# Designs tried in a protein design chat: VHH binders against CTO1 family protein C17G9.12c. Part 6

Target 1, 274 residues: CTO1 family protein C17G9.12c, of Schizosaccharomyces pombe (q9uue0)
Amino acid sequence: MLYIVDFDETITTYDTIHLLAEAVNKPEEWSVISDKYWQEYLAWREALPHSTTLTSYLPLLGGSRYLEEASIKRIEKSQYFSGLSEGALDNIVQLITLRAGFVEFINALVPDLRVSKTIFHVLSVNWSARVIEQTLLHHTDLTADLLCVHANDFDFDTSTNTTNGRILARNASSLLMNSTDKVREFRRIVQTDAVSSPLNVVYIGDSPTDFGCLQISPISILMRSNQKYYDILSRFEDVQLVDISEFPVQKAVPGKKIIYTCSDWCAIQKAFLA
Short names: E, the ipSAE of ESMFold2; O, the ipSAE of OpenDDE; V2, 0.75 times the mean of E and O plus 0.25 times the DockQ between their complexes.

## First folded at step 1 (VHH)

Design n06 (framework vhh_7n9e_1; at its last look DockQ between E and O 0.40; V2 from the best seeds 0.00; counts 0 for: pae E 4.4 > 2, grease 25.3 > 24.2)
Fold by ESMFold2-Fast, scan of step 1:
Structure n06 (fold): chain B 274 residues (1-274), chain A 123 residues (1-123)
Amino acid sequence: as target 1 above (274 residues)
Amino acid sequence: DVQLVESGGGLVQAGGSLRLSCAASGFTFSSYSMYWGRQAPGKGREWVSGISGSGGYTAYASSVKGRFTISRDNAKNTLYLQMNNLKPEDTALYYCAKSYIRWGETSDAFDIWGQGTQVTVSS
């Protein structure tokens, strides 16, 4: 089995990127940055055409990349994250809560990961691959040699062990900023791992940046982090949402992509590891 | 304890005005964008207006733009919706919602909703 999994609100109970901003402890500066991003997001959302299919919606999500790029450039120019230490990022790990069943699921996979019978990748638009890695190491039986994290990361100065404020790609061909970027990396991961191992591919995610991967993965699971995202997918004519307790569906509805739904990792473990 | 409590609804004639309030507690109000949404009888929920944490940016659904004004008083942890030139089609249960930005996702999500205040506009 090849698992490719989103981090924020899929593995965690709440988005962790906000915690990165809190670690800097400059809320007035962050308020300016967040207000500008929110303003641009709303303008983009208001300009969105109506979509009746996931297939037609995905190019519209791709069009959001300019907002993410502009946001990251503003953050870098402001030097907001400059001087942030590895220790400050490690402190964030203590604030992160994981979804029910995730630790048990991963710990059950570890023996098969060690012999490459199963492969587990994290694919995230998060700005700190370090926080993702430290979260997995702290909470689970995963060891550094078993970590496969594809995300963005801060550019650390090796002499000070603090960030210079720049954000760069980690274990990805370019910065991960939207659904289109995630699809690109998903295809790269599958090509690399599936060629060497005959594995079923499972994508697990929760939000619009995961929709492209959910569309193309052989097995797709939507973690129900927010009713809003479920509602968006449920309106698409080419999507069939099925509770994971029904996995595997014996007969699909023609023309529809089956996306299984769950609210925790206990249901995933029961479906795949029972 | 996180709570949102709406007030200010009522019965009003077409062309009239109402001001809705939403009292927030249990979180750092100024750190979150807030929304007003509504649900008419027999219809799904629709968003009406949104405001950034600082109050510096606002957005409106096309159906209410120019008639409704969203504002906030961060010192009082209160969100407002000034509704002018009300129409029968504005009849709905109005509720406020706490939103948070999904950084890197070009999306927002809602984690707290109020119970709502009823607005009825007669012809």
Scores: ipSAE 0.590, ipTM 0.767, lowest interface PAE 1.5, mean pLDDT 90
Fold by ESMFold2, look of step 2:
Parts: structure tokens; sequence; C-alpha cells
Structure n06 (fold): chain B 274 residues (1-274), chain A 123 residues (1-123)
């Protein structure tokens, strides 16, 4: 099984980007940056046309690129994240809470990971691949050789051993900012690690940045982090939402993509590892 | 601890006005975006209006745009909603919420909300 898994609110209980910002401890500067993003995001969302299918909705999500790029440019121009040590980033790990059942699921998976019977990747728009990696290594039996994180990361000035304020792609061809970026990297992961058929690939995510990957993955799981994301998907005529306890569905509704749903990793473990 | 306390609701005749207040405590008020939502009887919550931490940016649901005005007084840690030309369809429990933005995400940030204040508009 090839697992490709979102991080924030899929593996973690809460979003973690705000913890990165809090580590800098410049709240007035952060509010200027975040307020502008908030305003641009809401204006863009309000202007989105109504869609009745996931297939028609996904290209609209790709239209967010201009505001995501503008936000990254503002962050880099302000140098908000300049001057963080590796230790400061590693201390954030202590503040991160993992979703119920994840540690048990991943530790049960480790024997198969060691023999390459299964593969585990994280695919995220987060800004610190380092924090993702350290969180997983700290809380689970994973070792660095069993884990690959595809995300953004802070660039470091090697002469000072602190961050230089830039955000760069890590294990990805370019920055990961929206659903279309995740689809691009999902396809690259599948192409390079296709030791199993496409029917053995599972994508797990929670939010609109995951919707593209949820559509194209042979096995798709929505982690129910927020009812509004479930509600969005439930209205699409080309989507069938099915509780993970019914995995695997033997007779799908023709013309609909099955997306399984669950609230925690215990349900996933029961469905896949029982 | 974060607390949000709404007030200023009441019974008003259609065409009238009300001003809602939300007293905030337990966090640095000026650092956070704030919003108003409402819940009509037997219906789900709907987003009404939002305002940035500095107060420089505002947004409104189409159903209230031009009639409602969101504002904040960061010195008093208070959020306001001025509601003019009220209609019976505006009858709802109104609540304020503290929010943050989930980056890379085109949906609303997660929020903490208050108890609410009832607005009833008679025709």
Amino acid sequence: as target 1 above (274 residues)
Amino acid sequence: DVQLVESGGGLVQAGGSLRLSCAASGFTFSSYSMYWGRQAPGKGREWVSGISGSGGYTAYASSVKGRFTISRDNAKNTLYLQMNNLKPEDTALYYCAKSYIRWGETSDAFDIWGQGTQVTVSS
C-alpha cells in the first residue's frame, strides 16, 4: 500500500502554521500579514461560482494561486521568519497534538515499512518540513529512512545556522500552496514509487487543498476535521461519501467517486490493518 | 481564558436599527480577525460579516451588504455590528467569533464563538 497523507488536521489535531508564527513572537507584524491574506482569501472565495460537481470545482480552486503567491511574497519581503534557530523550530514539536489513533496506526505499519511492503509519505502545504519530520520522529516508531515529507521548508543561512526568511520547496518540484500543487506532487510520488498498482494507492486528507488528490487517488479518505468540508463534498453530484467502516465498497454508484470518511485513525487501522 | 460576550439584541420593528456589541477578553484582541455569525430558528449558522485585526479590511455576506456595518474598538476590546434597515429575515441569534487563517486553505479559519444575543425583527 502506498500511503500519501496530509499533515495539518489529518495527522495533527490542529493546524500548526500558527505555531510557526508564534515562535517568532512578533504578533503585530504577523497580524498585518495574516489580515491581508484573510481579506484576499475571503474576497476570492465570495467570487467563486457555484459548482455542482467536484470535477468542475477543482479548476476553480487552482485559481487561488495569485493570492497564495502574494502571501508568500509578503512573508518573505517582511523577513518575518528570519533568524529562527533549528532549536526554536524543534521546540514547536512539543506543542503539537496528534489525532487519535495515528501513533498506533503508524507503529503497526512500521514492520511493513522496513521491508518496503508498504510506503508512507507526507504531502503538505505546511511551511516547515523540518517540524513535520521532527513531530513524526518524536511521537512514533518511524525512523528517518522510513519517512518522506513533501512540503515547504524554511531556508537556512549556514553561516548563522538560522532561517533566512525564505520559504522553499522540499522534496517537491516547486512550492506547495494549493490543491493543484498537491495533485502535481501526488502524481510524481506515484510515478517514482509505483511498486504496487494504482489501485493500492491511498490518499488521506481533510480540506479543500486535498480535494484534487481525493478525486484522483484509487483509495481516498476524508478525515472529518471540519463538518463544512464534508458538507462541500456531499453536495457534488459526482461524489459518493462512505463511512470507512464500509470499506471496501463492492458496488459503487456509477459515475461517482467514492471518498471514504472517518474521524480518527483508529477507524483507518480497523479497515486496513485488521 | 478566551471569552466573548455579545449584547445589544432585542425586538425591533422592520426598517429599524440595532447595534450589537461583543466584549472580548483573554487574548490580544487587536491581533485577531473577528466575525459575526447568526443562526435563525431551525437553521444552521451562517457567516454575516468579518473584520481584520487592525480594522482596515471588512467583508459582508451578500444578504446584509449595504445594511450592516462591522467595526471594532481595539482600545476597548469590543467588536460591533451596526444593523440598519432590518428585515424579518434578519431574525436570528447573533454571535461573534475569534478567528485565525489556515494558510494554504481556501476555507474559513477555525474559530471560538460566544453565547449569542437574540435579534427579533417584527413585521
Scores: ipSAE 0.133, ipTM 0.474, lowest interface PAE 4.4, mean pLDDT 87
Fold by OpenDDE, look of step 2:
Structure n06 (fold): chain B 274 residues (1-274), chain A 123 residues (1-123)
Amino acid sequence: as target 1 above (274 residues)
Amino acid sequence: DVQLVESGGGLVQAGGSLRLSCAASGFTFSSYSMYWGRQAPGKGREWVSGISGSGGYTAYASSVKGRFTISRDNAKNTLYLQMNNLKPEDTALYYCAKSYIRWGETSDAFDIWGQGTQVTVSS
């Protein structure tokens, strides 16, 4: 089985992006950057039409990519993160908490990964691939040879061990900024790692950035981090939400994508590793 | 536990003004963008206005631009909506909402809504 998993509020208990901003500790400057993002987001939301299917919803989500790109450019231009050390970034790991059952799930999975020589994939729009990687390596039995984190990260100078403030893609063909980018990289990962078993792919996510991958993955799991995202999916005519305890579903409803739902990783472990 | 409580609604004549308030608790208020929405009888809920965490940026639906003003007092954990030159078409139950938007994860969904406050504009 090939696992491709989101990070924030799928693996973690909360969204961790603010920890990056706090590492620099320039709240006034960050406020200027973040407020501009929200301004543009609000304008985008005003123009967003209603969708009755996941299929029609996904292109609309894709339309927000320009907001994310503009925000990244502003961050780079402002040089907000310029001078941040790798050490400071690594310290963020200590502030991150993981969802119940995740460590147990991974530790139970690691022996199988070693035997099959399969890599565990994390796919995130979070622009701190290093923090993601260090978090998993710190808390679980995963080793670097069994883990691949696809996310954005800072451009670090190896001589100074500090970043110039630029943001780059890590283990991705280009910057990961929204749901469309995740789908792109999901397809790339599957094409590389699941050629012989294209149906043995599991995607696990929690938010709209994951909806595209949930639609196309053979096995899809929604982590119920927030009821509103569950509600959005539940309203789509082409989606069938099923509790993970019922895995695998015997009869699929024609024209609907089955998305399994769970609240913790213990349920996932029971479904796949029992 | 996140809680939003709206107030300030009522009956007003066309051309009149109202000021709505939303008291927030259970989260770091200044860290989140806040929104006003409304729902008229027989219609779906619609977005009215939004404001960033610091209050530095605001946005409005086209139907209320120039008439409504959103603001916030982060020290009081309170969101406001000043409504001027009200029209019968503005009659609705008005809700305040907390944003759950994360960087890179834009959506049309709101996180938490209050119970709402009724605004009725007579012709």
Scores: ipSAE 0.028, ipTM 0.443, lowest interface PAE 4.2, mean pLDDT 90
ESMFold2 (binder alone), look of step 2: mean pLDDT 82; pTM 0.833

Design n07 (framework vhh_7n9e_1)
Fold by ESMFold2-Fast, scan of step 1:
Structure n07 (fold): chain B 274 residues (1-274), chain A 121 residues (1-121)
Amino acid sequence: as target 1 above (274 residues)
Amino acid sequence: DVQLVESGGGLVQAGGSLRLSCAASGYTFSSYAMYWGRQAPGKGREWVSGISSSGGSTAYASSVKGRFTISRDNAKNTLYLQMNNLKPEDTALYYCVRGSKYTFHPTLDYWGQGTQVTVSS
């Protein structure tokens, strides 16, 4: 089995990007940065045409890349994250809480991961691959040699042990900012992984940045972090949402992509590891 | 506007044969590897067979190897699956699947609506 999994609000109970901003401890400066992004994002969303299918919606989601890129450039130009130490980022790990059942699920997979019978990848638009890696190492039986994290990361000066404020792609062909970027990386992972078959890939995510991967993965699971995202998917004519307890569905509706839903990893473990 | 339309399914007795067809439109058919997948009652989707963009390479699941033959006609934008010596275990909804333009190992890119194959004992 090949698992490709989102991090924020899929593995974690809450988005962790705000913890990165808090580690800098300049709330007034962050407010200016975040307010500008949200003004641009809301204007972009208001201008989006109505879509009746996930297939037609996905190209529209890709259109957000210009404003995501502009936001990252503003952050870099402001030097907001410049001077953050690796130790400061590691301290964030203590503030991160994981969804019920995740630790048990991963720990049960470790023996198969060690012999490459199962592969587990994290695919995230988060800005700190380090925080993701340290979270997995701290909370689970995963060791460094088993970590497969595809995300963005801060550009560290190894001589000073601090970031220069730039955000770079890590274990990815380019910056990961939206659904289109995640689909590109998902395809790369599947194509290069010798263990994956066309029908034995599971994608798990919770939000619009995951929608493209949820559409194309052979097995797709929506972690119900936000009712609004469930509602958006439920309105698409080409999507069928099914509680994971019904996996696998025997009689799929023709022309509809089945996306299984759950609220925690206990349900996933029962469906796949029991 | 990618469209895959399967046909050729039906009811057949064990030991019989069926030929499935998939008419493809909305993309350059000859540039993509193509696959057949199936979903049996009470089971997840499983891979059956694959064919490269040129038709020069084919692959089969162990359960169907020697009994099924995949082929394609790029001039007609059509994919075929010749199924011989059918078994009750082959009963499933069969799907035509478009692969990735640059690889032989596709994800679930585009699936057709499927054609039902029922094999009686």
Scores: ipSAE 0.000, ipTM 0.102, lowest interface PAE 21.2, mean pLDDT 83

Design n08 (framework vhh_7n9e_1)
Fold by ESMFold2-Fast, scan of step 1:
Structure n08 (fold): chain B 274 residues (1-274), chain A 119 residues (1-119)
Amino acid sequence: as target 1 above (274 residues)
Amino acid sequence: DVQLVESGGGLVQAGGSLRLSCAASGFTFSNYYMYWGRQAPGKGREWVSGITWSGGSTAYASSVKGRFTISRDNAKNTLYLQMNNLKPEDTALYYCAAGLRSTYGYNYWGQGTQVTVSS
């Protein structure tokens, strides 16, 4: 089995990007940056036309990329993250809480990961691949040789052990900002994995940045982090949401993509392991 | 199976140049800080140079700054060390290492390639 998994609110109980901003401890500077992004995002979202299918919705959703690029450029120009240390990121790891069953699920996979019978990738729009890696290493039996993390990351100066304020793609062809970017990397991961087949790929995510991957993955799981995202998917004529307790559905409804739903990793373990 | 394979060492005259290569396999090369270290006969390991996963930032030990240049090609999973104006004191086994931390938290390292600088 090839698992490709979102990080924030899929592996973690809460979004962790805000913890990165808090680690800098400049809340007034951050409010200027974040308020500008949210104003632009809200205006964009309110202008979106109604869509009856996920297929027609995805191109519209992908149109947000210019907003996300502008936000990252503002962050870099302000030097907001400049001087952030590895130690500050280690403190963030201590504040991260994981969804029920995740540690048990991963620890159960480790023997199969070591012999490449199963492969586990993290695919995230988060700005710190470092925090993702340290979270996995700290909480699970995963070792560095088993880590496959695709995300963004801060550019660290090896002489000072601090960031220069830039945000760069990490193990990705370009910055990961939206659903379209995640689909690009999903396709690359699937193509390069010698063990995977289309029938053995599982994508797990929770939010609109995951919608494209949820549409194209052979097996798709929506982690129910936010009722609004569930409601958006439920209105689409080409989507069928099914509780993971019913996995596998033997006969799909014609014209509908099955997306399984769950609230924790205990349900995933029951469906896929043993 | 993680492998780091160094090459490019050899015997060189003082004032000469060598380019070392480190071929990485079995892990996501672009996720890792990469390092060059060295160990002279009868001495402990010494850090020589480091480079971020993107190649955007580099660092050097004072003993080699201005003479050595570290670089990487993420498309080829290869790390390089260009060594110019070599001195007899540079004689050592040179090894590459990979780490998730910028502070020499090495997760993997290679077997090394021998560099001998004659006077």
Scores: ipSAE 0.000, ipTM 0.111, lowest interface PAE 18.9, mean pLDDT 84

Design n09 (framework vhh_7n9e_1)
Fold by ESMFold2-Fast, scan of step 1:
Structure n09 (fold): chain B 274 residues (1-274), chain A 123 residues (1-123)
Amino acid sequence: as target 1 above (274 residues)
Amino acid sequence: DVQLVESGGGLVQAGGSLRLSCAASGFTFDDYGMYWGRQAPGKGREWVSGISGSGGRTAYASSVKGRFTISRDNAKNTLYLQMNNLKPEDTALYYCARAPKWYGSRDYYFDYWGQGTQVTVSS
C-alpha cells in the first residue's frame, strides 16, 4: 500500500503553520503580514465563480497561487523568519498534538515500511519539513531512514545554524502552496514508487488544498477536521461521501468519485489493518 | 467552546439603515479576522465584508462597497456591520463568521458561523 498523507489537521489535531510565526515572537510585525494576506484572500474568495462539480472547482483553487507567491515574497523581504534557529523549531514540536490513533496506526506499519511492503509519504504545504520530520520522529517508531516528507523548508545558513528568512521548495522547482501543487507532487510520488495497481494508493487529507489529490487518488479519505469542508464536497454532483466503516464500497455510482470520511486514525486502522 | 451570536436585524424600508452586532466568545477575539456573510431565500451563502484581527484592514463585496461599513471592538469581543442605503436586494439572513487563524490557502472557508439575524428590506 502507498499512503500519501496531509500533515496539518490530518495527522495533527490543529494547524501548525501559525506556530512557526509565533516562534519568532513578533506578533505586531506578523499582524501586518497576515492582515495583508487575509485581505487578499477575501478579495480572491469574493471573485470565485460557482461550481457544481469538484472537477470544475479544482482549476479555480489553483488561481490562488499569485497571492500565495506575493505573500511569501513579502515575508522574505521583511526578513520575518531571519535568525530563526533549529532550537526554536524544536520548541514547536513540543506543542504539537496528534489525532487519535495515528501513533498506533503508523507504528503498526513500521515493520512493513522497513521491507518496503508499504510506503508512507507526508505531503504538506507547511513551511517547515523539519518540524514535520521532528514531530514524526518524536511521537512514533519511525526512524530517519523511513521518513518521506514533501513540504517547503526554511533556508538555513550552515555557518550560523539559523534561517536567512527564505522559504524554499524542498522536493520541487516550485513551492507547495495549493491543491494544484499537491496534485503535481502526488503524481511524482506515485510515478517514482512504481505502484502498478490502481487500488494500492491512498490519499488522506482534510482541506481544500487536498481536494485535487482526493479526486485523483484510487482510494481517498477525508479527515473531518472542519464541517465546512465536508459540506463543500457533499454539494458536488461528481462526489460521493461514504463513511470509512463502509470501505470498500462494492458498487460505485458511475461518474462519481468516492471519498471515504473519518474523524480519526482508529477508523482508518480498522478499515485497512484489522 | 466557540460561540457567535448575531443581533440587530429587522424590517426596514428601502433607503434605510441597520446596524448588526455579533458577540463572540470562547476564543481570543483579537487573533482572528472576522467576516459577515448573507444568504437570501433560495440562494447560496455569499460573502459581504471582512475585517482583520487588529481592525487595520477591511474588505467588501462589490455589491455593498460604499454602503456598508465593518468594524470591531476588541475590548468587547464584538463585530459590527453598519448598513446604509439598504435595497430590497439586501434582504437576507446575515451571519458572522470566524476567519482562519493560520496563514495559507489551505483553509478556503471559515471554521465557525453564527445562526444569523434576518434583515428584510421593503420597498
Scores: ipSAE 0.000, ipTM 0.297, lowest interface PAE 10.5, mean pLDDT 84

Design n10 (framework vhh_7n9e_1)
Fold by ESMFold2-Fast, scan of step 1:
Structure n10 (fold): chain B 274 residues (1-274), chain A 123 residues (1-123)
Amino acid sequence: as target 1 above (274 residues)
Amino acid sequence: DVQLVESGGGLVQAGGSLRLSCAASGFTFSSYEMYWGRQAPGKGREWVSGISSSGSTIAYASSVKGRFTISRDNAKNTLYLQMNNLKPEDTALYYCAKDQGSYRTFLGPQDYWGQGTQVTVSS
């Protein structure tokens, strides 16, 4: 089995970007940055044409790249994250809460991961691959040699062991900002691992940045972090949402992509590891 | 210890107005997006409005847009909801909620729900 999994609100209960901002402890500066992003995001969203299919919606989601890139450039220009140590980022791990069943699911996979019978990748638009890695190491039986994290990361100065404020791609061909970027990396992972070992591929995610991967993965699971995202997918004529308890569906509706739904990892473990 | 205390609810006739307040303590109010949600009798919780940390970005549910106005006073750690042209379907327990601090997910999971303030609109 090849698992490719989103981090924020899929593995974690909540988005972790705020913890990165809190580590800097400049709330007024962060407020300016976040407000500018949300102003631009809402204007973009309101201008979106109506879509009746996921297939037609995905190219429209790609249009967000310019505002995501502009936001990252503003953050870098302000030097908001400049001076953060690796230790400060590691301390954030203590504040992260994980979805029910995740630790048990991963720990059950470890023996198969060690012999490459199963492969587990994290694919995230998060800005700290280090925080993702440390979260997995702290909470699970995963060891460093089994970590496959594809995300963004801060650019660390090796002499001071602090960030210079820049955000760079980590284990990805370019910065991961939206659904289109995640699809590109998903295809690269599948190409590499499927050639080495034919495996069933499972994508697990929760939000619009995951929609492209959910559409193309052989097996797709929506983690129900937000009712709004479920509602968006449910309106698409080419999508069939099915509770994961019914996996695998025996009678698929022609022309519809089945996306399984769950609220925690206990349901995933029951479907795939029982 | 995070606390959110809602007030300002009451009984009002259709077409009337109410102003709700939420007093926040135990966290840096000016650093978080804030939301108003509501739960009508026999119904699940529904998002009503959200406001960014500075107050510059605001969003409303379609059912209340044009009738309700969200605002905040960061110096007083207080969130407000001005409700005009109230309808019987606005009858609900209204909750103040703190965002988890999400950057990319406006209208994300709401955290630290208060006890609520009851709004009843008679026809």
Scores: ipSAE 0.066, ipTM 0.501, lowest interface PAE 5.3, mean pLDDT 87

Design y01 (framework vhh_7yz9_2)
Fold by ESMFold2-Fast, scan of step 1:
Structure y01 (fold): chain B 274 residues (1-274), chain A 119 residues (1-119)
Amino acid sequence: as target 1 above (274 residues)
Amino acid sequence: QWQLVESGGGLVQAGGSLRLSCTASGSIFSINAMGWYRQTAGNEREWVAFITSGGSTTYADSVKGRFTISRDNAKNTVYLQMNSLKPEDTAVYYCAARGPYGSRLYDYWGQGTPVTVSS
């Protein structure tokens, strides 16, 4: 099995990007940065046309890339994250809580990961691959040699052990900011690993940045972190949401993509490992 | 994740006013924006107004000039002052809190508070 999994709110109970801002501990400055992003995001969202299919919705989600890129450039220009140490980022791990069953699921996979019978990738738009890696190392039996994390990361100055405030892609061809970017990276992972070791592919995610991967993955799982996202997908005529307890569905409804749903990793473990 | 508690709904005559309030728990960094959506029976939920932690506001065209959104960051409370109410404003109003900036663009919802405007 090849697992490609979102991090924030799929593996974690809550989004962790705000913890990066907290590590700097300049709330007034962060408020200015986030305020500008929210002005731009709300204007973009208000102009978004209605879609009856996931297929037509996905290109619209890709249209946000220009404002995501502009926001990252403003963060870099402000030097908000400059001077933040690797140790300060590692301390964020203390504040991260994981979804029920995740640790048990990963620990059960480790023997198969060591012999490459199963492969596990994290694919995230998060700005710190380091925080993701440290979270996995701290909470699970994963060792550094088994980590496959595709995300953004801060540009660390090796002489000072601090960031210069720049945000760069890590284990990805370019910055990961939206659904279109995640699809590009998903295809690269599948091409590399599925050809080298033919496996069934499972994508697990929870939010619109995951929707493209959920559409194209052979097996797709929506982690129900937010009722609104379930409702959006349920509205699409080309999507069928099915509780993971019914996996595998033998006969799909013609013209519909099956996306399995669950609330925690215990249900995933029961479906795939029992 | 966040508990959203709404109040202030009720019955009012056309031309009247109501103030809705919504309180959320969380750190200053965990909630980037709060606002209001509304839903009429049989219709999709529609956006009404949002305010960021820094105080920037945005309004749906149907409520511009009539509704004012404000925030008390110390109390994690958002207010919607609704003036010159019309029968078309009759709906269940839902408080929404948006998650952290960046990688997640989703909303958390309250239970809803009904507003009925008589003609």
Scores: ipSAE 0.000, ipTM 0.348, lowest interface PAE 10.8, mean pLDDT 84

Design y02 (framework vhh_7yz9_2)
Fold by ESMFold2-Fast, scan of step 1:
Structure y02 (fold): chain B 274 residues (1-274), chain A 120 residues (1-120)
Amino acid sequence: as target 1 above (274 residues)
Amino acid sequence: QWQLVESGGGLVQAGGSLRLSCTASGRTFSSYAMGWYRQTAGNEREWVAFITRGGSTTYADSVKGRFTISRDNAKNTVYLQMNSLKPEDTAVYYCAAKRTGWYSTEYDYWGQGTPVTVSS
């Protein structure tokens, strides 16, 4: 089994990007940066044309790239994260809470991960691969040699171990910012692992940045972090949402992509490990 | 529990004005972006205007120059000033409190809606 899993609100109970900004402790400066992003993002999001299929919706989501690139460039130009230490990022780990059943699920997989019978990847638009890795190490039986994290990361100065304020891709060909970027990286992960061992692929995510991967993965699971995202997917005529307790569906509806739904990792463990 | 209480809807003549108010209670209002949406019978809810925590505003093309969104953080209230009203503005208007994170994070709290009827 090859698992490729979103981090924020799929593994965690809350979005962790705000914790990165809070670690810098410059709230007035961050307010200016975040307000501009929220204004642009909300306007863009609401201006999206109505789509009747997930297939037609996905190219529209890709249109966010210009907005997200502009946002990252503003953050870098401001030097907001410049001087942030590894220790300050590690302090964030203590504030992160994980969704029910995740620790038990991962710990049950560790023996199979060690012998490569199962592979587990995290694929995230988060700005700190370090925070993701430290969260997994702190809360689970995963060891560093089993970590496969594809995310962005801060550019650390080797001599000081502090950031220079830049945000760089890590374990990905370019910055991970939207659904299109995640699909590109998903395909590379699958191609690499499938060459060595043909495994069933499971994608788990919760939000629009995951929609492309949910469409193309052989097995797709929507973590119900937000009713709005469930509602968006439910409106698409080429999508069928099915509670994960019904996995695997014996006969699919023609022309529809099955996306299984759950609210925690206990349900996933029952479907796949029980 | 967080509640959004709307007021100010009603019947108005074309060319007239109305001011809608939405008061929040039970949570930190100043941490949320606030928005107005509207819905006509048989149609989906459509966005009208947003105001961010810092006061930046964005409007749908159909209302630009006619509607103004504003907020008063001391009163936990968001307003929609509607000028030069047209019959096409007839709808139920909904207040929304939005918490927006980066990339994909959105949390919405909704009011009950207030009807606005613009006569020809």
Scores: ipSAE 0.177, ipTM 0.551, lowest interface PAE 3.5, mean pLDDT 87

